# VH-VL binders against Adapter SH3BGRL (SH3BGRL), part 6

Target 1, 113 residues: Adapter SH3BGRL (SH3BGRL), of Homo sapiens (Human) (o75368)
Amino acid sequence: VIRVYIASSSGSTAIKKKQQDVLGFLEANKIGFEEKDIAANEENRKWMRENVPENSRPATGYPLPPQIFNESQYRGDYDAFFEARENNAVYAFLGLTAPPGSKEAEVQAKQQA

## First folded at step 4 (VH-VL)

Design a19 (from d4 with heavy chain G50Y; framework fv_diridavumab)
Fold by ESMFold2-Fast, scan of step 4:
Structure a19 (fold): chain C 113 residues (1-113), chain A 119 residues (1-119), chain B 111 residues (1-111)
Amino acid sequence: as target 1 above (113 residues)
Amino acid sequence: EVQLVESGAEVKKPGSSVKVSCKASGGTFSSYAISWVRQAPGQGPEWMGYIIPILGIAKYAPKFQGRVTITADDFAGTVYMELSSLRSEDTAMYYCARDEYWGSGMDVWGKGTTVTVSS
Amino acid sequence: QSVLTQPPSVSAAPGQKVTISCSGSSSNIGNNYVSWYQQLPGTAPKLLIYDNNKRPSGIPDRFSGSKSGTSATLGITGLQTGDEANYYCGTWDSSLSAGVVFGGGTKLTVL
């Protein structure tokens, strides 16, 4: 299962738009996911901090939402998601198999031809 | 190196409110937690709450809920702590501190603001 | 009363080693990271140890931390007169009073 760590009460329009973009993509493609809100739940905030890998942390400050996991495996932040989406590789990015007839499956088929 | 600059000493009457400010100098606040910690004369430190401005998250210690409000004017600017319904027991040094380790490691501290509540 | 229990005082001579204990419960030290702070007279607290046993830059290696079960320990070797201060442990408490909690403090006297 895909887990997306978000902040429901962010003052940043950029963070809100990034969260909306990730969640909207998952919903539109009928990919099951759980939202993990770090704003009201201190355990979610602590878990996210501890499980975002060191090489994926900013040089200064906190890792910012959205942060994406498949089960307990870190998949990436918004920038990684956006790059994957631009390359039609979101299912691979999430650690999932692209469904038959998807845009990603079409790109994969073209590459193998 | 970042420094936290706190506002000057305050003398207040019981029942009034006090608002202390904390401004980052030489760095930024936006993606850090900023805690408020007080210390009464001869006592140990007591955590009041924190804010993470960019996330819009504020958390208050139960003892201070309803009396304390922690706010920020901008993501990189100043953080404020307002304590209302002041009592003589609120006489203390009030510190702001950058909390880099999610509530378990306050690495940069202001020099403290003395608040005296007297009739 | 403080949530975390520390001895009120400890004393030793220069060059000696001291150990300061901090005792809590499963809801705080048992499941969360421990920090240690030094407070010299008239100054703000200074972070000595975070994440149980890590030192911020600028903190000498004669300061060390450890955690076992629901207790934590601050060790100071090669004691110096400048180490005379109050020492506080701190952690997150995940019980109904969730938030940062501190120990009652230990006054270190260097005689």
Scores: ipSAE 0.312, ipTM 0.762, lowest interface PAE 2.8, mean pLDDT 85

Design a21 (from d4 with heavy chain K59N P62Q; framework fv_diridavumab)
Fold by ESMFold2-Fast, scan of step 4:
Structure a21 (fold): chain C 113 residues (1-113), chain A 119 residues (1-119), chain B 111 residues (1-111)
Amino acid sequence: as target 1 above (113 residues)
Amino acid sequence: EVQLVESGAEVKKPGSSVKVSCKASGGTFSSYAISWVRQAPGQGPEWMGGIIPILGIANYAQKFQGRVTITADDFAGTVYMELSSLRSEDTAMYYCARDEYWGSGMDVWGKGTTVTVSS
Amino acid sequence: QSVLTQPPSVSAAPGQKVTISCSGSSSNIGNNYVSWYQQLPGTAPKLLIYDNNKRPSGIPDRFSGSKSGTSATLGITGLQTGDEANYYCGTWDSSLSAGVVFGGGTKLTVL
């Protein structure tokens, strides 16, 4: 299951837009996900900080949402998601099998062959 | 290099409230958490609470819940701490401190401001 | 009383080594990162150690940290007279209304 760490109370329009982009993509493609609100839940905040890899943390400050996991496996932040989307590789980025007949499914099939 | 500057010293009567500000100088808070930590004379530090302004998250220590409010002015780059129903034991140095998130390590501290509560 | 327990004082001579302990429980040290602070008389606390064992830029490697179970230790080697200060451990406590907690402090006297 895909888990997306977000901050419901953020006043940043950039963060809100990025969160909406990720969640909207998952909803539009019927990908099941669990929303983890770091604003409402301190355990979510702690877990996110501890499980975002050291090399993926900003040089300064707190790791900003959205942060994306497949169960406990870190998949990336918004920039990683955006790059995957530009490359038609979002299902691979999420650790999922692309829908049958899609361009992405064709690419995945070639890699497994 | 960022520095944190608290507002000036306050002398208050029991039962009143005090509001202290913390401003970033030489940089901004960005994605950092800002905590308020107080220290009574001869005592160790006590965490009162903190805020992560960019996330809109504020958290308060149990001892101060109901009396403390921490807010941020995103436009001015200022964090505020208001403590109400003041008692004589609230007499202390009040510091603001920067953290990546609460409890990870407060790497930049203000010089502190004194709040004295007396009749 | 402090949630985290530290010895009230330690002492040693210049050039010697000391360790300062910090004892807690599963809800704090056992499940969270530990930081250490130095406070010289008349000054704000200064971060020495974060994430259990990491040093901020500018902190000499004479200062080290470790954590095992529900306890943490600050180690100081090659003691200097300028190290005479109060030392505090700090961490997050997840019990009830969660928040940052500090130890009661240890006064280090350099003889």
Scores: ipSAE 0.366, ipTM 0.783, lowest interface PAE 2.2, mean pLDDT 87

Design a22 (from d4 with heavy chain G50E; framework fv_diridavumab)
Fold by ESMFold2-Fast, scan of step 4:
Structure a22 (fold): chain C 113 residues (1-113), chain A 119 residues (1-119), chain B 111 residues (1-111)
Amino acid sequence: as target 1 above (113 residues)
Amino acid sequence: EVQLVESGAEVKKPGSSVKVSCKASGGTFSSYAISWVRQAPGQGPEWMGEIIPILGIAKYAPKFQGRVTITADDFAGTVYMELSSLRSEDTAMYYCARDEYWGSGMDVWGKGTTVTVSS
Amino acid sequence: QSVLTQPPSVSAAPGQKVTISCSGSSSNIGNNYVSWYQQLPGTAPKLLIYDNNKRPSGIPDRFSGSKSGTSATLGITGLQTGDEANYYCGTWDSSLSAGVVFGGGTKLTVL
């Protein structure tokens, strides 16, 4: 299952838009997911920070939402999601099998060969 | 290199409130936790609370819950700590400090604001 | 009372090494990152160690940190007179009421 760490309390328009973009994509494509609100739940905040790999953390400051996981496997932040979306590779990015007949399914099959 | 610049010393009467400011200079604190830590004369540091301004998350130590309020003004690049219902035992140095993650390392400290509560 | 326990004082001669312990529980040191601070009289605390064992830029490698179970240790080698200070450990406490907790402090004397 896809988990998206978000901050419901953020006053940042950029963060709100990025969160909505990720959640909207998942919902539009009927991809099951769980929201993990770091603002309301300290365990979510702790888990997110500890499980974002060191090489994916900013050099300074806290890792900013949205942060995306498949189960416990880190998939990426908004920039990684956006890049995957631009390249029509979001299912691969999420660690999921693309829908049958899609161009992404063809690429995914080739990568597993 | 970022610095945290605190407001000047305060002398207050018991029962009043004090509001101390902490302004980032040479960088931003928006994506960091900014903690408020006080230290009474001859005592160790005592954490009061924190805020992560960009996330709008504030957390307070139980001892200060209901009496402390920590806020941020992102446009001004300033964090505030207001302590109400002052008592003589609130006499202390008050520091703001930048922390990346919940006490994992407060790497930038203000110089401290002396608050004296006396009649 | 401090949630984290440190010895009130330690002492050693110049050039020697010391360790300062910090003892807690699973809800704080056991499950969270530990930081260490040096405080000279009249100054704000200065970060020596973060994330258990990492040094900020400008902190000499004479200072080291480690964590095992519910305890943490600050090591100082090649002691200098300028190392005389109070030293505090700090971490997050997850179970009591979430927040940063500090040790009671250790006064290091270099004699």
Scores: ipSAE 0.350, ipTM 0.762, lowest interface PAE 2.5, mean pLDDT 86

Design a26 (from d4 with light chain N31S N32D S97K G99Y; framework fv_diridavumab)
Fold by ESMFold2-Fast, scan of step 4:
Structure a26 (fold): chain C 113 residues (1-113), chain A 119 residues (1-119), chain B 111 residues (1-111)
Amino acid sequence: as target 1 above (113 residues)
Amino acid sequence: EVQLVESGAEVKKPGSSVKVSCKASGGTFSSYAISWVRQAPGQGPEWMGGIIPILGIAKYAPKFQGRVTITADDFAGTVYMELSSLRSEDTAMYYCARDEYWGSGMDVWGKGTTVTVSS
Amino acid sequence: QSVLTQPPSVSAAPGQKVTISCSGSSSNIGSDYVSWYQQLPGTAPKLLIYDNNKRPSGIPDRFSGSKSGTSATLGITGLQTGDEANYYCGTWDSSLKAYVVFGGGTKLTVL
């Protein structure tokens, strides 16, 4: 299951838009996911910080939402998600199999061969 | 190098409120947490609370819950700590400090603001 | 008072080594990272150690940290007169929203 760490109380319009973009994609494609709110739940905030790999943390400060996991496996932040969308590789990015007949399914098939 | 610049010393009457500011200079608060830590004369540090401005999240130590309010003004890059219902026991040095996450290690400190509460 | 216990004072001569202990419980040191701070008279605390045993840039390697169970230790080797200060441990307490907690402090005297 896909888990998306978000901050419900953020005053940043950039963060809110990024969160909505990720969640909207998952909903539109009927991909099951769980929201993990770091604003309301400090255990979620601590878990997210500890499980975002050091090489994926910003040069300065706390890892910012949205942060994306498949189960407990880190998949990436918004920038990684956006790049995957640009490259028609979002299902691979999430660790999922693309729907049959999609452009991404063709790319996945070629990568496995 | 980022510095945290605190407002000047305050002398207050019992029952009043004090509002201390902490401004980022040479940088921004970015995704950091900003904590407020006080130290009474001859005592160790005591955490009052903190804020992560970009997330809009604030936490307060139970002892100060209801008396302390921590806010941020991102336009100026400033964090404020307001302590109400002042008592003589509130006489202390008040520091702001930068932390990646509360308790992870406060790596940049303001020089401190002296608050004296006397009648 | 403080929830983390430190010895009130330690002393040693220049060039010697000293250790400062910090004792807690399963809800704080036992479950979270420990930081150490140095405070010279009239100054703000300075971060010496974070994440149990890591040093910020600019902190000499004669300062070290370790953690075992519910206790942490700050080690200082090659003592200098400039190390005379108060030292505080700090951590996160997960119980009852106590959050950031500090030790009572240890006064290091270098003679």
Scores: ipSAE 0.255, ipTM 0.763, lowest interface PAE 3.0, mean pLDDT 86

Design a27 (from d4 with light chain S94R; framework fv_diridavumab)
Fold by ESMFold2-Fast, scan of step 4:
Structure a27 (fold): chain C 113 residues (1-113), chain A 119 residues (1-119), chain B 111 residues (1-111)
Amino acid sequence: as target 1 above (113 residues)
Amino acid sequence: EVQLVESGAEVKKPGSSVKVSCKASGGTFSSYAISWVRQAPGQGPEWMGGIIPILGIAKYAPKFQGRVTITADDFAGTVYMELSSLRSEDTAMYYCARDEYWGSGMDVWGKGTTVTVSS
Amino acid sequence: QSVLTQPPSVSAAPGQKVTISCSGSSSNIGNNYVSWYQQLPGTAPKLLIYDNNKRPSGIPDRFSGSKSGTSATLGITGLQTGDEANYYCGTWDRSLSAGVVFGGGTKLTVL
């Protein structure tokens, strides 16, 4: 299951837009997911902080939402999601198989020799 | 090099309120948490609460809940701590400190604001 | 009424080594990272160790930290007169004192 860590109370327009972009993509493509609200739940805040890998953390400060996991496996932040979307590789990014007939499935087929 | 600049010393009467400010100099709070920690004369530090402005989250220690309000003006790079219903036991040095997340390690501290409550 | 227990004092001569213990429970040290702070007289606390055993930039390697179970230790080698200070451990606690908690402090005297 895809889990997206978000902050419902964030006043940052950038964070709000990034969260909407990720959640909107998942919903539009019928990908099952759970929202994990770090604003409302202290355990979610702690878990997210501890499970974002060292090389994916900002040099300073708290790792910011949205942060994306498949089960307990870290998949990436918004920048990683955006790059995956630009490359028609979001299902691979999420650790999922692209559905038949999708644009990503078409790209994946072309990448096979 | 970020510094935290606290407002000046305060002398207050019992029953009044005090509001201390903490301003980032040489940068902003970015994605940091800002905690308020007090230390009474001859005592160890005591966490009052903190705020993560970019996430819109504030948390207060149970002992201070109802008397403490922590707010942020993100655009000005300033965090405030207001303590109401002052008692002589509130006489202490009040520090603001930067943390990645509460309890992870407070790496930058203000110099402290002395608050004296006396009749 | 600190929830983390430290010895009130330790002492050693210049050039020697000391360890300072910090004992807690599963609600704090047992399930969270530990930090250590040095406080010289008249100054704000200074971060020495975070994430149990990591040093911030600028902290010399003679300061070290470790954690085992519900206890943590701060090690200081090559003691200098300038190390004479109060030392505090800190962590997150989920019990009724939910939030950041500090130890009662240890006064290090360099004789």
Scores: ipSAE 0.354, ipTM 0.764, lowest interface PAE 2.3, mean pLDDT 86

Design a33 (framework fv_diridavumab)
Fold by ESMFold2-Fast, scan of step 4:
Structure a33 (fold): chain C 113 residues (1-113), chain A 118 residues (1-118), chain B 111 residues (1-111)
Amino acid sequence: as target 1 above (113 residues)
Amino acid sequence: EVQLVESGAEVKKPGSSVKVSCKASGGTFSSYAISWVRQAPGQGPEWMGGIIPILGIAKYAPKFQGRVTITADDFAGTVYMELSSLRSEDTAMYYCAREPDYYGMDVWGKGTTVTVSS
Amino acid sequence: QSVLTQPPSVSAAPGQKVTISCSGSSSNIGNNYVSWYQQLPGTAPKLLIYDNNKRPSGIPDRFSGSKSGTSATLGITGLQTGDEANYYCGTWDSSLSAGVVFGGGTKLTVL
């Protein structure tokens, strides 16, 4: 299952929009997901901190939401999600198989051939 | 390199309030947690609470819940700690400290002395 | 009263090794990362160890940390007179009174 770590109380319009963009994509494509609110739950914030890989963490400061996982596998932050969208590779980014007949499914098939 | 600049020493009467500021010099607090830690004479450090301004999160130690408020300005350049209903037991050094995601409290202010005396 | 238990003092001669313990419970050390702080007389605490065993840039490798179960340890080798200070462990406590908790401190005297 796809898990998206978010901060419900963030006053940052940039963070709010990024969270909405990720969640909106998942909802529009009928991809099941769980929201993990790091603002309301210290255990969620701790888990996110510990499980964002060293090479994906900023040089300084907190890893900012949204942060995306498939089960316990880290998939990326908003910038990685945005890049995947630009490349029509979001299902691969999420660790999922694209819907049959889609352009992305065709691209995935070609990359594995 | 960022430094934390705390406001000057305060002498207060019992029952009054004190507001201490912590200003980032050479950077901002936007993606950091900022904690307030006090240390009474001859005692160890005691956490009062902290804020992560960009996430809209503030947490307070139970001992101080209801009389401490931690806030940040709109640009996260300054963090404030206000402690109300002061008692003589509140006489202490008050530190602000920064926590990046990977570190404990890696940058500390020099401390602000607050003396509560009648 | 400190939530985390440390010995009040330790002492050793220059060049020797000391170990400072920090004992807690499953709601704090057992479930969370441990940091260690050095406080020289008249100064603010200085971060020495974070995430149980990592050193910030500028901290010499003679300082080390470890964690096992509900206890953590700070090790200092090659003691120098400048190491004479108070040392504090710190962690998050996940109980209903959630927040940062510190040990009572250990005064290291270099004989």
Scores: ipSAE 0.338, ipTM 0.764, lowest interface PAE 2.5, mean pLDDT 85

Design a34 (from d4 with heavy chain D99G E100D G105A M106F V108I; framework fv_diridavumab)
Fold by ESMFold2-Fast, scan of step 4:
Structure a34 (fold): chain C 113 residues (1-113), chain A 119 residues (1-119), chain B 111 residues (1-111)
Amino acid sequence: as target 1 above (113 residues)
Amino acid sequence: EVQLVESGAEVKKPGSSVKVSCKASGGTFSSYAISWVRQAPGQGPEWMGGIIPILGIAKYAPKFQGRVTITADDFAGTVYMELSSLRSEDTAMYYCARGDYWGSAFDIWGKGTTVTVSS
Amino acid sequence: QSVLTQPPSVSAAPGQKVTISCSGSSSNIGNNYVSWYQQLPGTAPKLLIYDNNKRPSGIPDRFSGSKSGTSATLGITGLQTGDEANYYCGTWDSSLSAGVVFGGGTKLTVL
């Protein structure tokens, strides 16, 4: 299961747009996911903080939402998601198999031929 | 390099309120947590609360809940701490401090501002 | 009264080594990162150690930290007169006193 750590109360327009972009993509492609709200839930905030890999953490400051996991495996932040989206590699980025006939499956099939 | 600057010293009467500001110089608060920590004469530091402006989160120590309010000016410029119903026990040095999480570490501290409560 | 317990004082001569302990519980030190602060007279606290055992840039390797169970230790080797200060441990406490908690402090005297 894909888990997206978000902050529901964020005053940052940038964060809100990034969260909406990730969640909207998952919903539009019918990819099952769970939202984990770090603003309302201290356990979610702590878990996200501790499970974002050390080399992906800022030296100080929070790892900012959205942060994306498949089960407990870290997949990346918004920038990583955006790059995967641009490269038609979002399913691979999420650790999922691209469905037959998807844009990603078509691109990857042609790149491997 | 980033510095935190608190507003000037205050002398207040019991029962009044005080509002202290903390301004970032040479940088922004951005994704950082900003906490207020006080230290009474001869005592250790005491956390009052903090705010993560970019996430819209404020949290207060139970001892101060209902009496303290921490706010931010567009999460980039200034953080405020207002303490109401002042008592003589509130006489202390008040610091703002920058951290990345509630209690993980405070890497930058202001020089502090003195609040004296006396009749 | 502090929720984290430190010895009130410690003393040693220049060049010696000292350790300062910080004792807590599972709701604070046991489950969270520990930081250490140095406070020279008349100054704000200064971060010495974060995430149990890491040093910020500019902090000499004479300062070290460790954590075991519900206790943490600050180690200082090669003591210098400039190390004379109060030292505080700090962590998050998720119990009824949820929030940041500090130790009562240890006065280090270098004679």
Scores: ipSAE 0.250, ipTM 0.736, lowest interface PAE 2.9, mean pLDDT 85

Design a35 (from d4 with heavy chain G103D; framework fv_diridavumab)
Fold by ESMFold2-Fast, scan of step 4:
Formats: C-alpha cells, structure tokens, sequence
Structure a35 (fold): chain C 113 residues (1-113), chain A 119 residues (1-119), chain B 111 residues (1-111)
C-alpha cells in the first residue's frame, strides 16, 4: 500500500499545495493509500525520518512532506513525484502497474505503435 | 556558518512575563526544530519546548504547559519564547538551540539570555 | 529528579580513558536516538555525539557513543585537561507527552 507522510498543521503554502497535489492524484486515480500525519503523530515522524534514505535527505534540515512510500520502500518526495507525473510515469514511480485505460498506459501503448 | 542570535538580558518582577527572541543568522531555521532550553545556576539543562516552523508543530514540556508559548515569524527568521507568571525559580540562562529533529542532536546553540526574576 | 540517570562524577589521568553511562527506560533511550553534550563553565552546551554514535564535524574521534537497550555510553579516550567539563546525555521521552529530556550530568575531572 502507498503511504504518504504529510503535515496537517504546516503553515507553508508550498507544502500544503504539494500535499494536495499528491493526495489529489491518488484519489482521482483510485489508488489506495494511507495518509500518515507527522504533525499529529510522533511515531509517524520518527519512522519517516529514519526511513528516508541518506542520499534523499536534504543537506540541511528535516526531510519535508510529502514523502511517499510503497509499503516500506521509499519512492520519493514531491519533486520526484512531480517529475514522474510530467513524464506519465507515476505508476512506475509508485511501484505499481498502470491500469488499462490510464493516461500512462495509453502513452506507453502509443509509443509501441 | 549559521548562528542563533538571542535577545539581551532581562530583569523582571514576579508575576510578569518575558519574551526572548532567537534569530537565525547566516542560514535557514524554518525546516529545523528550534528548542528552548533553560539552565538555572548550578543545575543541568531543562527542555521547555520547541517549534518546527515549516511543519507548524510546537511542543511544550509538561512542567511549562500553560505558561510557555513558542512562536515563529518565518518572514523575520525569528523564533520567540514567552514565559508568563514569572517566579524567582525562573531565574536562569535561556538558550535556543537548533536540531534537525527533536532527537537528532542540538548542533547549534545561542549564547544564552540571562533572565533574572526579582522583586 | 532527572529522567535519565548519569553518575555525578568521573575522573582519570591524562592519556587514560573513561566511560560515562546514561540509563533510561523504553519510553526514552530504548526507542529513541541519544545525543551527548559537553559543557565548559560559562558556555552553552556543545554537541559531541548524535544518533547514538555519530560525531559532528570537528569532534575528534576520541569521543564515541553507543547504545544498548535502555542505556547509552559516552567513551572518551586519550584524556586531555581540556576535556574537564560537565557531560549530559539527551533523548526524546514519549512518556512525558513527548519531549526532550536530559541526564543529570557527569562532572569529568582530569587529574
């Protein structure tokens, strides 16, 4: 299952919009996910910090939400998600198979023609 | 290199409040946890609370719950700690300190603000 | 009282080694990272160890940390007179509605 670590109390407009973008995509495409609120839950904060890989952490400061996992496998942050979305590769980014009729599956099919 | 610059010493009367500021200089603080730690003369450090401005999270130690308020002005790059209903026992050095997260280790400390509560 | 227990003092000669213990419970050291701080008189605490056993840039490898179960240890080898200071362990404690807690401190004297 897809897990998205978010901060419900963030005052950052950028973070709020990035969280909305990720969650909205998952909802619109009927992709099952669990929302993990790091603002309300200490265990969620601890787990996220420990499981974001060293090479994916910022040089300074806390890893910022949203952070995306498939089960326990790190998939990426918002920038990685945005890049995947622009390339019609979000299902691959999430470690999922694009469903028949999806935009990603359609793009892949057209490339084979 | 980042520094935390604290406001100047304060002398206050019992029952009043004090507001100490902590400004990040030479770097960013918004995505860090900023803690307030006090140390009374001859005693060890005591955590009062802290804030992670970018996440909108503030936490207070139970001993100070209801008397301490920690806020951030992200535009000004400044974190504030206000302690109300001052008592003589609140006489201490007050430090702000930066942590990547609450238990990641406080790697940058302000020089401390002396607060003296006397009648 | 301090939530984390440290010996009040420790001493050794220059060039020797010492260990300083820090004892807690599952709600603090057992489940969270441990940091160690050095405090010289008249100064703010200085981070020596974070994430149980990592050193910040500029901290010599004479300082080491470890954690086992609900206890942590700070090791100092090749003692120098400049190491005389108070040493504090610190961690997160979920049993106190989540918050940072410190040990009572250990005064290191280099004889």
Amino acid sequence: as target 1 above (113 residues)
Amino acid sequence: EVQLVESGAEVKKPGSSVKVSCKASGGTFSSYAISWVRQAPGQGPEWMGGIIPILGIAKYAPKFQGRVTITADDFAGTVYMELSSLRSEDTAMYYCARDEYWDSGMDVWGKGTTVTVSS
Amino acid sequence: QSVLTQPPSVSAAPGQKVTISCSGSSSNIGNNYVSWYQQLPGTAPKLLIYDNNKRPSGIPDRFSGSKSGTSATLGITGLQTGDEANYYCGTWDSSLSAGVVFGGGTKLTVL
Scores: ipSAE 0.359, ipTM 0.776, lowest interface PAE 2.7, mean pLDDT 86

Design a36 (from d4 with heavy chain D99S S104D G105Y; framework fv_diridavumab)
Fold by ESMFold2-Fast, scan of step 4:
Structure a36 (fold): chain C 113 residues (1-113), chain A 119 residues (1-119), chain B 111 residues (1-111)
Amino acid sequence: as target 1 above (113 residues)
Amino acid sequence: EVQLVESGAEVKKPGSSVKVSCKASGGTFSSYAISWVRQAPGQGPEWMGGIIPILGIAKYAPKFQGRVTITADDFAGTVYMELSSLRSEDTAMYYCARSEYWGDYMDVWGKGTTVTVSS
Amino acid sequence: QSVLTQPPSVSAAPGQKVTISCSGSSSNIGNNYVSWYQQLPGTAPKLLIYDNNKRPSGIPDRFSGSKSGTSATLGITGLQTGDEANYYCGTWDSSLSAGVVFGGGTKLTVL
């Protein structure tokens, strides 16, 4: 299961847009996921804090949403997601197998041949 | 290295309000949370609440809900704590402190602002 | 209304070791990380230990922390006169609608 840690009440337009980009991609591609709201839920904040690897944290402060996990495995932040999307590698980024007939499946098939 | 600079001492009458400021110097705090912690004479620290400036959200300790408002201005690099309906037991040193989220631990502290409420 | 219980005072001679306990419940220490703070007279609290047993940069090895069940311990070895201070434990408490709680404090005297 894909988990996306978000802040529902963020005052940042940039953060809101990044969250919507991630959630919109998952919805459009029928990928099942759970939203984890860190603005309203302290258990979600604690879990995210404990499970974002230290080498993936910003030099200052806390990790900013969105943060993406598959089960308990950290997958990345918005920049990592955006880069994966640019490279047609989002399913690999999420730790999932690309669906047959997708652009990513075609790219992956060519690389493995 | 960041320092937190608090506003000057205040002397207030019962029933009034006080607003204390906390400004980052030598860096920014937009990616951190800022907590407000008070300490009455001879007592231990008491957490009042905090704010995550980049997210624009505040959280308050139940004891202070309805009397405390914590706000932030990311562009100014300043966080404010306003305490209303002052009573003599609000006489204390008020600290701002930097933390991840809502005070999991506080690593940088302001020097404190003395607030005295006359009886 | 201290949620976390600490002994009010401890004392020892220079060079000795002391331990300061902090007792809570499952809603705070039992389920969350513990931090420790040193407060010298007339100063703001200073972080000594976070995440149960980690030291910030600049805190010497003679300060250590541990946690077992619903209790935490601060250990100080090689006591120095400059260690005379109040020491406070702190943690998150879910039973207070999620908020930070501190211990009542322990005054360390080095005689």
Scores: ipSAE 0.153, ipTM 0.713, lowest interface PAE 4.2, mean pLDDT 85

